# Designs tried in a protein design chat: VHH binders against Probable sulfurtransferase. Part 7

Target 1, 337 residues: Probable sulfurtransferase, of Methanocaldococcus jannaschii (q57909)
Amino acid sequence: MVEINLRELKKYANPFFLTIRKDKILVNNKRMARLSRTKMDKIEEEFGIPVIYSKTYEYVSTKVGRFINKHKIIAPRDIVIVGLSGGKDSLLLLHLLEVYRRKYGIKLIAVTVDVNIGGIRPWKEDTEGVKLIKHHCEMLNVPHIILKNDLDVVELSEILTKHSKGMEFSPCFSCSVIKRHLLGKLAKEIAENENIPYEKVKLAYGHNLDDNSDTILANIFKGERLKFMRPLTRFKYNEVDYQSFKIPLEECIIIRPMLPILERDIIKALEECGIEYYKDKDMCPYSRDRGDSVRRRCHEILEKLEEEIPNIREMVVSSALKTVEYYSKNPYGEDNL

## First folded at step 18 (VHH)

Design v8 (from u7 with L29I)
Fold by ESMFold2, fold request of step 20:
Structure v8 (fold): chain B 337 residues (1-337), chain A 121 residues (1-121)
Amino acid sequence: as target 1 above (337 residues)
Amino acid sequence: EVQLVESGGGLVKPGGSLRLSCAASGITIDYYTAAWFRQAPGKEREFVSAITLTDRTYYADSVKGRFTISRDNAKNSLYLQMNSLRAEDTAVYYCAANPIYRKSWEEYQYWGQGTLVTVSS
């Protein structure tokens, strides 16, 4: 396969607006890339790979780009770690961030966590799911690391449930604990070995608009304080107590560049660009289909409401954000009665 | 298809200099931590030098001040300038790459075939 020479590519287009794979080039913004039909044809001729223009990929790329800029999610020369499960969200996120290697000089590292789920290891190195992940990382020219943990997350969550006075913990909870433990530890190690501030090493998650709106509605239905996902969050050091041992969760910076993106647009962008991905239930026996029942119901409710009110998920998130701003603003902290 | 190809090895007198080169293909060397390791006959492969994601450099104590690691992203190449060479520097030198900095050779993902450096009177 032909290595893409950026100097040669620059003769036809601005690579700050192209996602570059060894097997295809995706157009993030046709106008800003300065592409024309003629230039696309010449790129295909010279490099021997297709140039794919998808209106959905362009829409998502542009919206994420504006979101990153607005919230200063990524800074020049950041090191960004992307957790890859092979699912739609993380895979699109990796593609959307690839261009930032050129645009912002970031370093991009993909990480898959090989988790033990009741003796099943969906992300064991020789699985079809991991082979797909490695293929995409190879095509995107992104370094890939597999981090392994042998502790059975089903057993871990059973320990928490037994000692929780009636609270139930799904295996998904302990799976998230293991992932944050390993990714946070890696991020801290990188910052130290590179001699850069901890804030320059960021964990990128593929949470989307559906995830955020579902979370807000679920908290309402549970009678909990409104919680929502932020574009950038600094997590403090913490520990999860499994009785005979504790699992440390290192301080880390988590970014969520895809928060404004609907799940259906993620799927459509991947499909229009011919990018294969795996569904959660194909990879993990404890997929979200069998997770938090309140959250699952909220997802279904919002799906139905979208049929009548297409922007309902955006409005749910917007309402939560406006409320926080209203009560936290320095000069505008009081109600008008 | 990732390939790391070393060159520049040879015979040199003690106190002399050599410059090793490593040409990378199949990966962009700037996206990785790139390193030099060496292995003398009958000994384990040992760390020599690395240049990290942010261009921070690391050197084994035995070579610090005498060796300089660098890379040229335009040529997708890694270099090791070796000055004030000693008999103890005689070894096969290997180019290696890994997503992150590691001291242990066992943790590196990509390796070259090696180039022999002989320092003798």
Scores: ipSAE 0.787, ipTM 0.912, lowest interface PAE 0.9, mean pLDDT 89
Fold by ESMFold2, fold request of step 20:
Structure v8 (fold): chain B 337 residues (1-337), chain A 121 residues (1-121)
Amino acid sequence: as target 1 above (337 residues)
Amino acid sequence: EVQLVESGGGLVKPGGSLRLSCAASGITIDYYTAAWFRQAPGKEREFVSAITLTDRTYYADSVKGRFTISRDNAKNSLYLQMNSLRAEDTAVYYCAANPIYRKSWEEYQYWGQGTLVTVSS
């Protein structure tokens, strides 16, 4: 396979706006890359691989780029760990961040967590899903780590449920605890071994606009305090108590660069670019699509509302954020209402 | 396909110097922690030196002050400058790469085939 020589590529285009794979090049912003059809043709001729221009990929790339700049999500020379499940969100996130190796000099590491779910290991190294993940990492030239944990998350959540006063914990809760534990531990180890501040090692998650708006709606349905996902979150050290032992959650920085992106645009961008991904329902028995979960119902309701109010998901998130900002600045009874 | 190819080994007298090279293909060496390990006859493979994602360097106590690890990103290559060589440095030297720093050889993902360094009078 032909290796892409960056100096040769620069003769035709600005690589700060190209996602570079060994098997294809994706255009993040045609104008900023200084591309024309003629230059795309010359790149294809010179390197022997296609240059893919997808309007949806360009739209998503541009929107994520502006979001990163607005919220200062990524800084120069950050080390960014991407949790990679083989699903649509994490794969698109990896592709969108690849450009930042050139733009900001970041280092990217893809990490898959091999979790034990009632004896089922959807991310075991020899599975079709992990083989697909490794293929994408190879094409993007991104180092990949598999972190394994043998603790059965079904059993762990049963322990929590048994010892909690009337609360039920799904296996998904303990799955998230294990993932957070392993990724946080890795981030801390990297910061120590590289002798850099912990805030320079960031955990990147592929949460999208559907996820965030679904979360807000779910809390409204429960009459609970509104919880929403932030572009960048600083988590303090914490622990989860499983009775005979505790699982530490190291302090860490979590970033969510794709929060403004609709799920359907993620899917469309991947498909237009010919990027294969694995569906969650094919790997995890507790995936959102396998049951009548609160999240699934909220997702369906918001899809119905989108037919009448096309931008409802962003309006839900925007209203929650504006309300929090307003009351944070007016905590006393200084109200004009 | 990932390949790490060492060169620069040979015979040298005690007190002498050698520079080992490792040419990488299939990966960009700058995206990985790159390391040198060595194995003497009848002994277990041992850590020599590493250069990390941010170019921090690590050295085994036995080689500190005598060996220098470096990278050349333009050539996609890793180097080990070996000065003040001793008979105890005689070994097959291996180039290795891993996403993150590790001291144990068992945790590295990519390996070269090795280059022999013999320090003898």
Scores: ipSAE 0.816, ipTM 0.924, lowest interface PAE 0.8, mean pLDDT 89
Fold by ESMFold2, fold request of step 20:
Parts: structure tokens; C-alpha cells; sequence
Structure v8 (fold): chain B 337 residues (1-337), chain A 121 residues (1-121)
């Protein structure tokens, strides 16, 4: 593939609104890129690669861009670490952030965590899933790191369950602890070696609207405190006690630029743009969608409700946020009816 | 495929200067930490210098004040200016790239084939 010269590309379009791969160019906003059918044809002719316009990719790109600006999720010259599992969410997130290398001068690093799940290593370097991840990173010109941990997350969660008063810990909990540990450690090392404040190194996660609305509804049905995901979260230093040792969780900044995006729009955008992602359900044998958990039931309920009320997931999140804010401002019960 | 191609090596007298170049293709060198390593006969490959994601520079103690690392992102190239050369600087010099800064050569993802620098009377 021919290398794309940005100075030559600027003759036809504004690259602040193009996702640039070695094998194709994706249009983030046709009007803002100043593209026409004629200019797209000229780019394809001169650079020898297709220019792909997807209404869904444009919609998602624009909505994420507004969300980033509204919540100040990314600042100029940030270093952004993107966790890549090879699934739909993380791959779309990487593509949506690529343009910020030009817009904000950010540096992107893609990271895959090779975790041990009951002796199974779905993200071992020689797997087909990791080969796909490396291919996308090569096409996007994004550096990729594999972080390895040998501790078996099934055994780790058994330790926690044994030493709790009736709490059961799934392997997914310890998997998240290991990922947070490795990514947080990496972020700290980068901040130190670059001599920059820790808040300039951000961990980007691909959580979406379905994830957030499912979480809110599940907490309602459990009678629990409402927990929901925020666009930007500052995590303080913490440790998880596994009895014979502790796993440190370094303080870090986690960002979630795709929170306003429906899962179905993520899938549609990737497919319309010809971006392959790993669909095998065996990627993680302990998926949270297995069995009869309250979380899985809430997902099914919201799927059925979406057939009749297409924006129900947005309304769930909006209602929860507005209610929490209202009562935080009015703790003394001054209702007007 | 990714290629790093070194040039500028040769024979030089003690006290002299050389400028090494490394042309990158297949990656954008500005997106990586870029580094120089060297290996003298019978010795392990050792760190010489690196320039990081935010253009912070690192130097081995043995070369501080004599060597200067730089990048030209428009040419996708890395450079090492070597002044006040000594006989102990004789080695094959390698260009390398990694997503993040590392001092150990074993942790770098991309390597050139090397260019020989000989410092001799």
C-alpha cells in the first residue's frame, strides 16, 4: 500500500474529519471534510485506496466528537491508551480516536491484556484474535503492546469468595482487577518517563449506551444504590487483597467517549466500513451475558422495550442522571406540586 | 512491512565526528519512542540514546555530552550526531522503535540491520 501524504491529501479534504488507514479512508463528517463525490473519486485515483462514506459512521463520529467536547474528555497533547480486545467496541473506539492525533496532537497506544482465565488465554500473542488486532493497528499506524499476566483469574476470584461473608466473585471481577493493574502501571510508567502529569495519560474504554443503561436498570431491580458510568472518571490508588498478596491499582484517568452510542450503531458502522472484528462467543468463557443474572435479564428487557420505545436506553440514563442531580441540590425535600 | 535503515557509519579517527541516520518506512517514527543501541564485538547490545513520545531525550552515561539524538518527522527519520568519538565507541549501531521508552534492547519491537562505526588511529 502507498503511504498517504497528508500534505497531498489536504489538497482535496480536511483530514481533521477523516479516519486514515493504509488500506482505506473513512469519512467522519463529509461536509466538514469538504468532500464531494468528485473529490472522493480524485482521492481514490491519486492514493489508490477507497474512500468509504457510511452515514452510520458519520453519525457515530459526530456524536462522539460532541460528547468529547462537552465533557472535556480529551485535551491537547494527551497520551491515550486504548484497551483492545478485538471486539466491536474497542475497535470502533480506536478508529474514532485516530483523528485526534491530527485534531489535538494526541499520541495513541493500543494495548491488549493477555490474561489467564482458567488456563485459557484468549489474547495470547499467536491467536487469530490478536493477529486481527495487530492488523488493524498496522493499518491505522498505531503502536500496539501486549501486557501479560500469569495469575489465573478464576483462582483469584475463588480466593475472594472463600474469604467473604456470603459474597460471590466471578472471574470477571478479578479479570478487571488484573487489567486495571496492568494498564494503570503502564500509564504511571509513561507519565514518569515522559515527565508529564499523570492526568495527561488516559485509559480509554469502549463502554456504550447499552452497557450504561443495563447497569442502571440492574441496580434498580436489585434495590441497590444507582451506579452508572461517567464520561471521565478519576480513580484513586487502591489495593485488592488476595490474602497472601495484594494487587495495587495505581491512580488513573479513565475515559469513555462512546457512552452515548448504541451497540447496534457500533456494529452497523463497523460493517458499513468493512472493519472486521472478532465475533466468536468463546473469546471469554465467563462472559457476563451467561446465565440468569439480573444484568442479563435487564439487557433482555431493554431489548424488547426498544422495539416499542426506540430511545428507551437514552431515557433510562437521562432519568437516572437528572434524578440524582435534582436530589443532590434539594436535600431538604422542598417539592412543589 | 516495517523497515528501519541505518546509514552514515564508517571509519573515523579518535576525536572525530559522525552523523548516523535511520530512515523509517511502514511506521510513523513520531508515534513511537525511537532509540539507538550499539553492540561491540563480544559484548551485549547496549542502550545509547532514545527520544520519546513527547520528545524527551535519554542518553547512556558513557555518551552524554558527546552524542545528540534527534528526529525529522517530515522525513520520517531518526538521527544520532556523534562528537568527540573514542575507541570504545567502536560498535555496530542499531536504530530501534518501541511504543514506549525502555532501556533494555529485548523490549524493542522494530530494529534496523545496523551500521558499523569504527574509531581507530
Amino acid sequence: as target 1 above (337 residues)
Amino acid sequence: EVQLVESGGGLVKPGGSLRLSCAASGITIDYYTAAWFRQAPGKEREFVSAITLTDRTYYADSVKGRFTISRDNAKNSLYLQMNSLRAEDTAVYYCAANPIYRKSWEEYQYWGQGTLVTVSS
Scores: ipSAE 0.802, ipTM 0.919, lowest interface PAE 0.8, mean pLDDT 89
Fold by OpenDDE, fold request of step 20:
Structure v8 (fold): chain B 337 residues (1-337), chain A 121 residues (1-121)
Amino acid sequence: as target 1 above (337 residues)
Amino acid sequence: EVQLVESGGGLVKPGGSLRLSCAASGITIDYYTAAWFRQAPGKEREFVSAITLTDRTYYADSVKGRFTISRDNAKNSLYLQMNSLRAEDTAVYYCAANPIYRKSWEEYQYWGQGTLVTVSS
């Protein structure tokens, strides 16, 4: 499989609105790509690969693009590290970010973290999961790195739980810590090697609308302060204390381009495009618990409500954002109504 | 399949110049850190030069001021201009690529077959 010549492709379509793989082309926006059925056929004939149009992929692509622009979460010449787990979220994210290599001249790197989960290593290099990941990276022509860590996240979370004042830490928490640790370390290294500010090296996470709304609702149910994920977050240096040792978390920038996207649309987009992915349950034994039992229940509640209120998750997020905005401007809750 | 193919090696007199080329296929060289390494007979492979993701360049102290690394994205190729060549520059020169810059050759993902450079009177 040979890389598509962009000069030749430009004769038929605008590549800024195409996701280009070695084995197929996905249409991010048909109109803006200047594509017709006739042109699609010509492309297929000339390059010998299918041009795939998905209404859902176009919808998601457009929404993500607007979101990126609105919040300015990607800038020209950024180095973007995608945490690639092989799941639906990270894979779609990788595909959607591919066009920005052309649009903004970004450097895109896919990074898989080999996490030890109670002795299971779903992302070990010789696993089927990693083979699939490598395949997608190859087809997308994206550099791929595997970062290895031997620490058992189950044991780590047990340590935290044991030494906490009544708090229970799931393995998913320590998994997130390990990922943040390794990806942050890599980002820092890249920034140093390139002699650029750390802000120019961004970690891209595949968190979606379901994740965010679940989180918001879960915190409400726990009686805690309202918490939600942001499109771009600047993290300061921190350490997680595991008693006998500490894990350093370097300062970094995390971006979440798919925060406005429903999980169901992510799945539908991938399926319509013929992009193979592993289900979360197939990769991680704790995935179905979504790292917290309360969060899982919230997910189920919101799924049920979506049957009656299609935009219920958007409303949950909107409420959170408006609340923060209101009290930032009105610290005493002053209101005339 | 990823392939890096070196060319431009040969015999040259001390003080002479050579330009090495590395043609990449299967990957876009601009998406990687690209580097030159060399290995003399009976010696360990050593770092010569690298051009990073943002086109930052690194050079071994032994070649600074004499060698210049460059990349042509349109041709998907890496180059090494070698001037003021010395006998100690005699080696097989290898093209390599990695997602990010590393000092150690062991960490590079892709390698060429190498091209021989001989500097002799």
Scores: ipSAE 0.907, ipTM 0.962, lowest interface PAE 0.5, mean pLDDT 93

Design v8 (from u7 with L29I)
Fold by ESMFold2, last read:
Structure v8 (fold): chain B 337 residues (1-337), chain A 121 residues (1-121)
Amino acid sequence: as target 1 above (337 residues)
Amino acid sequence: EVQLVESGGGLVKPGGSLRLSCAASGITIDYYTAAWFRQAPGKEREFVSAITLTDRTYYADSVKGRFTISRDNAKNSLYLQMNSLRAEDTAVYYCAANPIYRKSWEEYQYWGQGTLVTVSS
């Protein structure tokens, strides 16, 4: 495979609007890249790889780009860690962020957490899922790290459940604690070793519009405090108490650039661009066995409503955000007539 | 296929200078922490110098002030300028790359074949 010479590529197109892989080039914005069919043909001839134009990939890329700019999600020379499980969300996120190495001078690091789930290790280095992850990182020229955890998350959640006041903790909770712990620790180490502010090292998650709208509706149906996902979140230091020890959660910055993107558009973009993804990640026995049944039902409700109201998920999220903003500005409950 | 290819090793007298080069292919060296390690006969591979993602530099105490690491991203290459060489600097010098800074050689993902530096009078 040919490593693409950016100086040669610039003869035909603006690479700030191309996702560059060793095996293909994806068009993030045809107009801004200054591409025509003729120029695409010349690139294919000169570099010996296809140039893939997908209207869905362009739509998603453009929408994410505007979202990043609006919310100041990524700043120049940030270091961005992308957690990869091999699933659709994280793989598309990695592709969408690749262009920011050129646009903003960011550094990208892909990280897979090798979690012990009841003695099973779905992300052990020699698995087919991790081989797929490494292939994509190689094609995108993105460094990849595997972080290993030996503590059994099933056992960890049993400890929490045994010492709770009737609250049951699924293995998924301790899995999230372990992932947050390892990624946060890595982010802190990077910031220290690079001698940069902790705010410059960001953990990127592939949460999408379906995730956010499902969460909001589920909180409403459960009568819980309204929780929603933000484009950028600053997490304070915290700890999770497992009785004989505590697992620290370092302060960190989490970003969610794909929040405005529908799950179906993520899938369509990947498929139109010929990007394979790990379809078996949802077969983790504990995530499927112990999922929040209210949240699953909310997902189904919103899917049904989308048939009549195509933008319903966006409206759910927008309403929650506008409401929080309004009451934050008016803490004393003043009315506007 | 990732390759790191060192060059510039040789025989020098104490007090002399050498410039080592490492040409990278298959990866973009600017996306990684790049480092030099060395191994003298009968000893473990030891850290010499690194240049990180943000171009911060690290040096082993034994080489500080004498060695300078640098990177030329246009040539996808890493360099080590070695001045005021001493007999104790005699070793095979290896180019290495890793996503993040590490001092232990065991944690680096990519390695060159090495280039011999001999400091003798």
Scores: ipSAE 0.808, ipTM 0.923, lowest interface PAE 0.8, mean pLDDT 89
Fold by OpenDDE, fold request of step 20:
Structure v8 (fold): chain B 337 residues (1-337), chain A 121 residues (1-121)
Amino acid sequence: as target 1 above (337 residues)
Amino acid sequence: EVQLVESGGGLVKPGGSLRLSCAASGITIDYYTAAWFRQAPGKEREFVSAITLTDRTYYADSVKGRFTISRDNAKNSLYLQMNSLRAEDTAVYYCAANPIYRKSWEEYQYWGQGTLVTVSS
């Protein structure tokens, strides 16, 4: 499959609003792309690949675009590293960010972390999941890196739990540590190699609205500090102590472009576009479906409530944000009433 | 399939010049760090030059001031201008690509078949 010639494509449509693959073109915004049915047909004829229009993909694309602009989470000429697990979230994220190669001149790199989960390695290079990931990266013409780590996140979390004062650490925590460690290290390396500020190298995570609202509710249910994800987070250098060794976490910037997007819309968009994604949740015994019972229950509760209150997840997030904002300005909770 | 195809190698006298080319297919070279490596007979493969994602250039000390790496995105090609060639520059020159810059040849993802450069009187 040959890469699509952008000069030729520009004769028919605005590529700033198209996701370009070697095997198909996805329409991010039909109007802005200046597409008609006739033009779509011409593109298909000229390039020999289908042009796919999905209402949901367009909706998600538009919403993400607005979100990116509103929060200024991507800047021109940024280097963006996408944590690519092959799941629905990261895969859609990769697709949505592809247009920014043209819009903002970013360099896009997909990075898969091969995490050891109790001896299970869902992202081992020879797995079907990784094959699928590689295929998508190939079709999108996105450079792909696999980072390997042999440390067992189950064992790591056991160490943390053992040496904690009554706090239990899930394997998911150590998984996140490993990912941040490896991706942060890579980002730092890139920044140094390119002689650019570290702020120009951004890690893009596929966290969505469900993830955020679930997290908020779960923390509430656990009686812990309210935690929510931000569109852009600057992380300082830190170390995680595993007693016999420490894992360094380099300073880095994490962006979450899909933070306002519902999981259901992510799935629908991918399905409508005919994009196959890896069901990694089936392979990880600590995934949301199999892991933390509180988080799972929170997801179920919110899912049920969505039937009655369509924007319930947004309200949960809004409440958290407003709360933090209020107390940041009013640390003593001074009310007029 | 990704292919990197080197050309431009040949016999040249000491003090002479040669320009190597690498044509990429299957990948967009501008999305990668592109590099030149060389391997002399009986020696290990060594780093020569690289052009990074942001067009930053790196050179081995042995070739600094003599060699120039460049990239043509429109042609999806990598070049190495070699001036003031020396006998010690005799080697097979390889084009390579990797998502990010690395000094070690073992870490590069894509490789060409190489082109022979012979510098002799």
Scores: ipSAE 0.910, ipTM 0.964, lowest interface PAE 0.4, mean pLDDT 93
Fold by OpenDDE, look of step 18:
Formats: C-alpha cells, sequence, structure tokens
Structure v8 (fold): chain B 337 residues (1-337), chain A 121 residues (1-121)
C-alpha cells in the first residue's frame, strides 16, 4: 500500500479534516472537509481505498478538536509521543492526532511499552497485540517504537505495599510508573537530540471521561484529596522508591486530549470506522474488571447512574473543577449562605 | 513495505565529489530521523550523518565540513553531498531511518541495500 498523495487528495477534500490511512480515509468533519457523496466516490475511485464516514467519529473528533484548542494542549511543531497500548483509548487517540501533522506540523510518534506483568508480556514484539499495533502504525504512517522493561510490576507493587503503612499498591500503579519512566526518558532524549525545550515534547495519554470521573469518585471514597486529570500537566522530576533501587521520573508534559470523551463513544467510533483494537480485559490481567476494587466499583456506580442521569460523569468532573476554582478564588471561605 | 533505495555511488578521484540519494517508500522520511552510515571492507559500520525530526544535522568528525546531508520531503528522499573525497571515504554507504536520532547503527529501524563509493586515484 502506498501513501496517499496529499496534493491529489486536496483536489477533492480538505485533508485537515481527514484522518488518512493507507487503507482508508476517516472523515473527522464532513462539512469542513468539503466532502460530498460524489467527492467521496471520486476519492475512492482514484485512490482505491474507502472513505469512511462515522457520525460518532465526527462527533468525537469535533469535541476533541475543540478541547485541544480550548486548552491549547498542542502547539505548532510539537513532538507528540502517543503511549500506544493497542487498546481502544490509545488507538483512537493516535487516529485523532494524525490530522495535527497537517494542521500544526507536529511530529507524531507512537510508543508501546513492553511491560512485564507477573511474567506476562502482552506487548512482547511477537504477540498478536503488537502486530496489530504495528499494523495501525503502518497504515497511519506513524513511526513506532517499542520500549522494553524487564521489571515485574507485580513485584514492584508488592515492594511498595510491604513498606507502606497500610496502603496497598496495585500492579497498575507500578505499571504507570514504568510507563512514565520510559516515556519520560524517551521524551528527554528527543528534546536533547533536537535541542528543543522539553515542553515541546509532549506525552499523549488516552485517558477519557470515564477514567477521570472514576478517579474523582475513587479518591472521594478513599477519603483522599480530590484529584482529577487535567488536559495538560507539567510533571516535575521525581523518584519512586522501591527500597533497593529508585526509578527516576523525568520532568515532562502529559496531555490528555480525550478527557471529555465517554468510553462508549470511543468504542462506537472505532467500531463504526472498522478499526480493530484490543480489549483491555484481553491485554492485561489487572484490567478494570480485575484491578482496583474501589475504582471498579466507582465505575459501576457511575455506569448505573448514567441510566438515570446521562451526563453524570460530566457533572462529577464539573463539580471537581468548579470546587477547585471556587476555593482558589475564595481562600477565606466566605459564602453568601 | 518500507524501502530505502540508495543511488549515486561510483568511482571518484581523491578530491572529487559525489552526491548520494536515498529514495524512501512505504514511509515518509520527514517523519523520521534519516541517516547515512558507511561500511568499509573489514570494518564496522560507522555513522556518517543524520538529519533529525526537526532538521537538525549531525556529522561524524571525519566528514565535518566535507559532507552535507539534506532531505527533500516532496520527493521523499535523503541526500548526501560528498565533497573533497578521500581514499578513506571508500565504503558502502547505507541510508537508514529511525523514529528518533541514534548514533549507533544497531538502533536504526530501516535500512537500504547500500551504494558503493570508491575513492581511488
Amino acid sequence: as target 1 above (337 residues)
Amino acid sequence: EVQLVESGGGLVKPGGSLRLSCAASGITIDYYTAAWFRQAPGKEREFVSAITLTDRTYYADSVKGRFTISRDNAKNSLYLQMNSLRAEDTAVYYCAANPIYRKSWEEYQYWGQGTLVTVSS
């Protein structure tokens, strides 16, 4: 399969509003792409690949685009590293960010971390999961890196738990640490190689609205400080202490373009577009269904509430944001009532 | 399938010039760090030059001031202008691509078949 010639494609449509793959074109915004059925047919005829329109993909694309613009989480000529696990979230994120190669001239790199989970390596190079990931990267014409780490995140979490004062650390925590460690290190390396500020190399995570609302609720249930994910976060250098050794976490910028998107819409978008992905439960033994019981329960509660209150997750997030804003502006606790 | 195809090699006298080309297909070369490596008979492959994601250039000390790496995105091609060639520049020259800059050839993801450059009187 050959790369689509953009010059030729521009005769029919605005590529700023198309996700371009070697095997298909996805429509991010039909109107803005200047597409008609006739034009779509012409594109298909000329390039020999289907043009796929999904209402859900368009919806998600538009919402994410607005979110990116509103919070200015991507800037021209940024280098964006996408943590690509092959799951629905990271895969959709990669697709949605593809257009910014044209819009903002970003460099897009997909990075998969080969994590050791109790001896299971779902992202080992010869696995079906990695093959699928490679396929998508190939089709999207996105450079792909696999980072290997042999440290067992289950063992790491056991160490943390053993030396904690009653806190239990899930393997998911250590998994996140390993990912942050390796991706951060890579980002730093890129920044140095390119002689650019580290802020120009951004790590893109596929966290979504469900993740954020679950996190908020979970922290509440744990009696912890209210925590939520932000569109753009600057992380300082830190180290995670595993007693016999420490894992360094380099300073980095993490962006989360899909924070406003519901998981159900992510799934629907991918399915409508015919994009194959791995289900979380199939990839990791500590997936949501098997992971942190509090988070799982929070997810279930919110899922159930969504039946009665369709925007309950948005409201949870909104409440958190408004709370922080309010107390930031009102440090003395003054109130009208 | 990703292909990097080198051309422009040949016989040249000391002090002469050659321009090597590398035509990329299957990938957009602009999305990668592109590099030239060379391997002389009986020697290990060595770094010659690279152009990075942001068009930063790197050169081996042995070729600084003599060689110039460039990229044409429209043609999806990489070039190496070699001036003031020396006998020690005789080698098979390889085009390579990697998502990020690396000095070590072992870390590059894609390779061409190479083109022979012979510098002899």
Scores: ipSAE 0.905, ipTM 0.961, lowest interface PAE 0.5, mean pLDDT 93
Fold by ESMFold2, last read:
Structure v8 (fold): chain B 337 residues (1-337), chain A 121 residues (1-121)
Amino acid sequence: as target 1 above (337 residues)
Amino acid sequence: EVQLVESGGGLVKPGGSLRLSCAASGITIDYYTAAWFRQAPGKEREFVSAITLTDRTYYADSVKGRFTISRDNAKNSLYLQMNSLRAEDTAVYYCAANPIYRKSWEEYQYWGQGTLVTVSS
């Protein structure tokens, strides 16, 4: 495979609007890239790889780009760490962020966490899922790190459950603790070794519109405080107490550039662009899609409502955000009597 | 396939200079932390110098002030300028790359084959 020379590519198109892989080029915005059928043909001839135009990939890329700009999610020269599980969300996110190496001069690092789940290691280096992840990172020319943890998250959550009064902790909780610990530690180490502020090293997650809207509706149906995902969240230092030891969670910045994107559009974009993703990764024995959760029921409700109200998921998120903003500015209301 | 190819080694008198080069293919060296390590006979591979994602440079105490690391992104290459060479600098010099800065050789993902530097009269 041939490394693409950006100076040669610039002769035909604006690479700020092209996702560049060694095996293909994806069009983020045809008009802004200044592409024509003739120029696409010339690129294919010059570099020996296809140029793939997908209307869905263009739509998703443009919407994410506007979202990043609106919320100032990414700043020039940021170092961005992308958590890769091999699933659709994280792989699309990696592709959408690749262009920001050119647009904003960011450094992009992909990280997979090899977690011990009751002796099962879905992200062990020799698995088919990790081989797929490594292939995509190679094609996108993105450095990839595997962070390994030996502590069994099933046992860890059993410790928490045993020592809590009336609280049960699934293995997924301790899995998230381990991931945040390792990624946060990495982010802090990078900031220190590069001598840059902590806020310049950001952890990127592939949470989407379905995830956010489902969570909000589930909170409403449970009568709980609205807990929703933000485009950018600063997490403070914290620790999780496992009795004989504590697991530190370093201060970190988490970004979620794909929050405005519907899950079905993620899948369609990947398929139209011929980007393979690991569909069987949800065979984790503690996957959230097992059992009859309130979130699953909310997903079904919103799915049905979308047939009549196409923007319903956006409206759910928008309403929650507008309500929080309004009442935070007016905590006592307009009429005190 | 990722390849790092060192060149520029050879025989030099004490007090002399050499410039080592490392040509990268299969990766873009600017996306990685790039480093030089060396290994003398009977010793462990030891850190010499690194240039990080933001172009911060690191040097082992034994070479600081005498060696200068740099890279040329247009040529996808890493360099080590070695001045005021001493007999104890005699070693096989290795080019290495890793997504992030590490001092331990065991943590680097990509390695060259090495180039021999001999400092003797």
Scores: ipSAE 0.808, ipTM 0.922, lowest interface PAE 0.8, mean pLDDT 89

